# Ledger of designs, part 5: VHH binders against Probable nicotinate-nucleotide pyrophosphorylase [carboxylating] (nadC)

Target 1, 283 residues: Probable nicotinate-nucleotide pyrophosphorylase [carboxylating] (nadC), of Methanocaldococcus jannaschii (q57916)
Amino acid sequence: MLKDYALKILKKSLEYDVGFGDITTNSIIPEGVKAKGVIKAKEKCIVCGIDFIVAFFEEYGIKCKKLFNDGEEAYGNILEFEGDARTILMLERTALNLLMHLSGIATMTNRIVKKAKSVNKNVRVACTRKTLPLLSPLQKYAVYIGGGDTHRFRLDDCVLIKDNHIAIVGVKEAIRRAKENVSFTKKIEVEVSNLKELREALEERADIIMLDNFKPEEIEEALKIIDEFERKTNFKPIIEVSGGIKEDNILEYAKYNVDVISMGALTHSVKSVDMSLDIVRYQ

## First folded at step 4 (VHH)

Design g03 (from g01 with G50S A59Y; framework vhh_7n9e_1)
Fold by ESMFold2-Fast, scan of step 4:
Structure g03 (fold): chain B 283 residues (1-283), chain A 120 residues (1-120)
Amino acid sequence: as target 1 above (283 residues)
Amino acid sequence: DVQLVESGGGLVQAGGSLRLSCAASGFTFSKYAMYWGRQAPGKGREWVSSISSGGGYTYYASSVKGRFTISRDNAKNTLYLQMNNLKPEDTALYYCAAYWGRSGYDLDYWGQGTQVTVSS
């Protein structure tokens, strides 16, 4: 379960962060002091990861009350909690770092999805596998919460024939060998970098064709070739565009009749949402 | 059946103002984020402004920021766009659309639009 995976990551992160002990908290805060607190978003955002933080806090005896659910637009107080003050302060940075990061991904994704769909209502905006080690399932969850598509999770989810595979065997043989040697249940996607490779991928009936690092004018030419192929063969692959696409130029790509726009920036160039954790002593 | 009906367009001098309305029916308006877009003759569709389901969050295209104000009245199922200091380049057909704020769900409906013409 994704929640249990998040808990494992949070506990490992806490272990790394605590080291020999929280010397500040242990030297300043008396034992047995109770606190109430809030986590607040200091800027407008799409909340993501709140249930992971609730599970993490409750594992350590901290009681929580959610004010927002994952996927909701929020500003100000998003989580109320109470418990042992030393424990809260020990968990603070580990909890905030994950929550701020995932909410950043969901916020960026939602903004970009809305922008792309303003000119192409059926387009999907997808992340890639350019993710942080071990955090990929959580980052992809955040993309999903923001309204994006997760793309493939692991190397065993589907076949993706890349430039380095093509360098060894070429487009046609790569697709043919994949079809021959991989389970019938797996979709075959190929990255093409020019119109020659596009024609080869169409001829070999790849399930998904990614136009990699094509300029907008090159996308237009590629779509003409794809449309002609569909007219004569009645075969239409899913068309994905990727490479060099950012929030500032996505509309130059989304205006074309493509199925998917993939952006590594959703996971590798995201800005965290600014959040704080504030506590007050109580008896 | 979902229906969105835009109104309030017309001919106006540069520097003038117009207020557009979008009347929504056939869905729970208060649960959906709303959007204003425009299309100039011979051009593609352009996003203008968005507002969250509760009205707390608003967004604007750089070209209209400071001049246009989006708002909504959930009791009346109506979306508004107040347009001030209009420029000839604002000339376009203006339309509204409903969006599911969290999941990117688009109600598959665009109103017929309301024409805005700004003379020099």
Scores: ipSAE 0.000, ipTM 0.139, lowest interface PAE 18.8, mean pLDDT 83

Design g05 (from c3 with S50Y N59Y; framework vhh_7d4b_2)
Fold by ESMFold2-Fast, scan of step 4:
Structure g05 (fold): chain B 283 residues (1-283), chain A 120 residues (1-120)
Amino acid sequence: as target 1 above (283 residues)
Amino acid sequence: QVQLVESGGGVVQPGRSLRLSCAASGFTFSKYAMGWYRQAPGKQRELVAYISSGGGYTYYADSVKGRFTISRDNSKNTMYLQMNSLKPEDTAVYYCAAYWGRSGYDLDYWGQGTQVTVSS
């Protein structure tokens, strides 16, 4: 479903990489030479993006055989292919850069999700909107493949009231205006930075409240306020915690009865999986 | 192959200290996060302390914060829990756990547990 979008991104990236032509390949590799090759993962990973690479290679006449599917744990050969040698060499870096990056996200996400769920079985680990331009849908797909949450993947399904909106109109007015002007089908999420804003968001019945940059002890106090509000009104929003949360401190947050932990690191601080593309001349 | 072996448990008086050790074998210890869990009589097992693979991050349950210190020595494949100012409510079986970085499992490895009894 996301394949057409990925293909457009890969083609545009190829234009950037090649410019007017691959001078090295065109000067060294004779016309009409065929090659066979493999893409190899040099470390254990959760594969993500393999179907995007297959679509990209096939668009340029390269035949592919998948050895693993997205979401599978892999090591060693993950894709076999054959075709025109000049074409393969031209596509190599564009293909590897995307595959290595998405597999890195899926691998990191899977590791962190398992860590958080070891202390809170019901918690969701979500990515944020801190993504690379144009790559956001593909990065969010990789988070999903890793077992994470993408804010339901469809950002236009939700109103997100942020600190800069609050700076202009305040929490109460922002929520009231959103409720008045947005379709009843859209949830309203507000990020709050202190207990005063939390109380305002509860009173205005935001669907989702994000506790932004709260320390663990501040989350405990916030949850008491939320529980008291629920007892009095029978209303409880979805509670998201975000800001300053990393793989090495997530357990400080996951121990609390929160619904979602959001981490920008899943998309902006990920290491690529080390991969290679190796070819031999094919008669 | 894989084993986690706890030691250092015992019976102590309130206000005293104990140091628990967890010796790991059969896996690359330095790549795994480690934790201490405890289970008191009639209670569910709870996470007490956690340490990241490189030791750069630690977590403590509120009930033990300020009294317990988790540490690790990757050169010796050993994790420690220093338990100070022990209270009767700290009485439990303490379990060593290794987890993180493994697909398909909630937790990678568990020890057999070591009993800590704080007599009043």
Scores: ipSAE 0.000, ipTM 0.137, lowest interface PAE 14.6, mean pLDDT 85

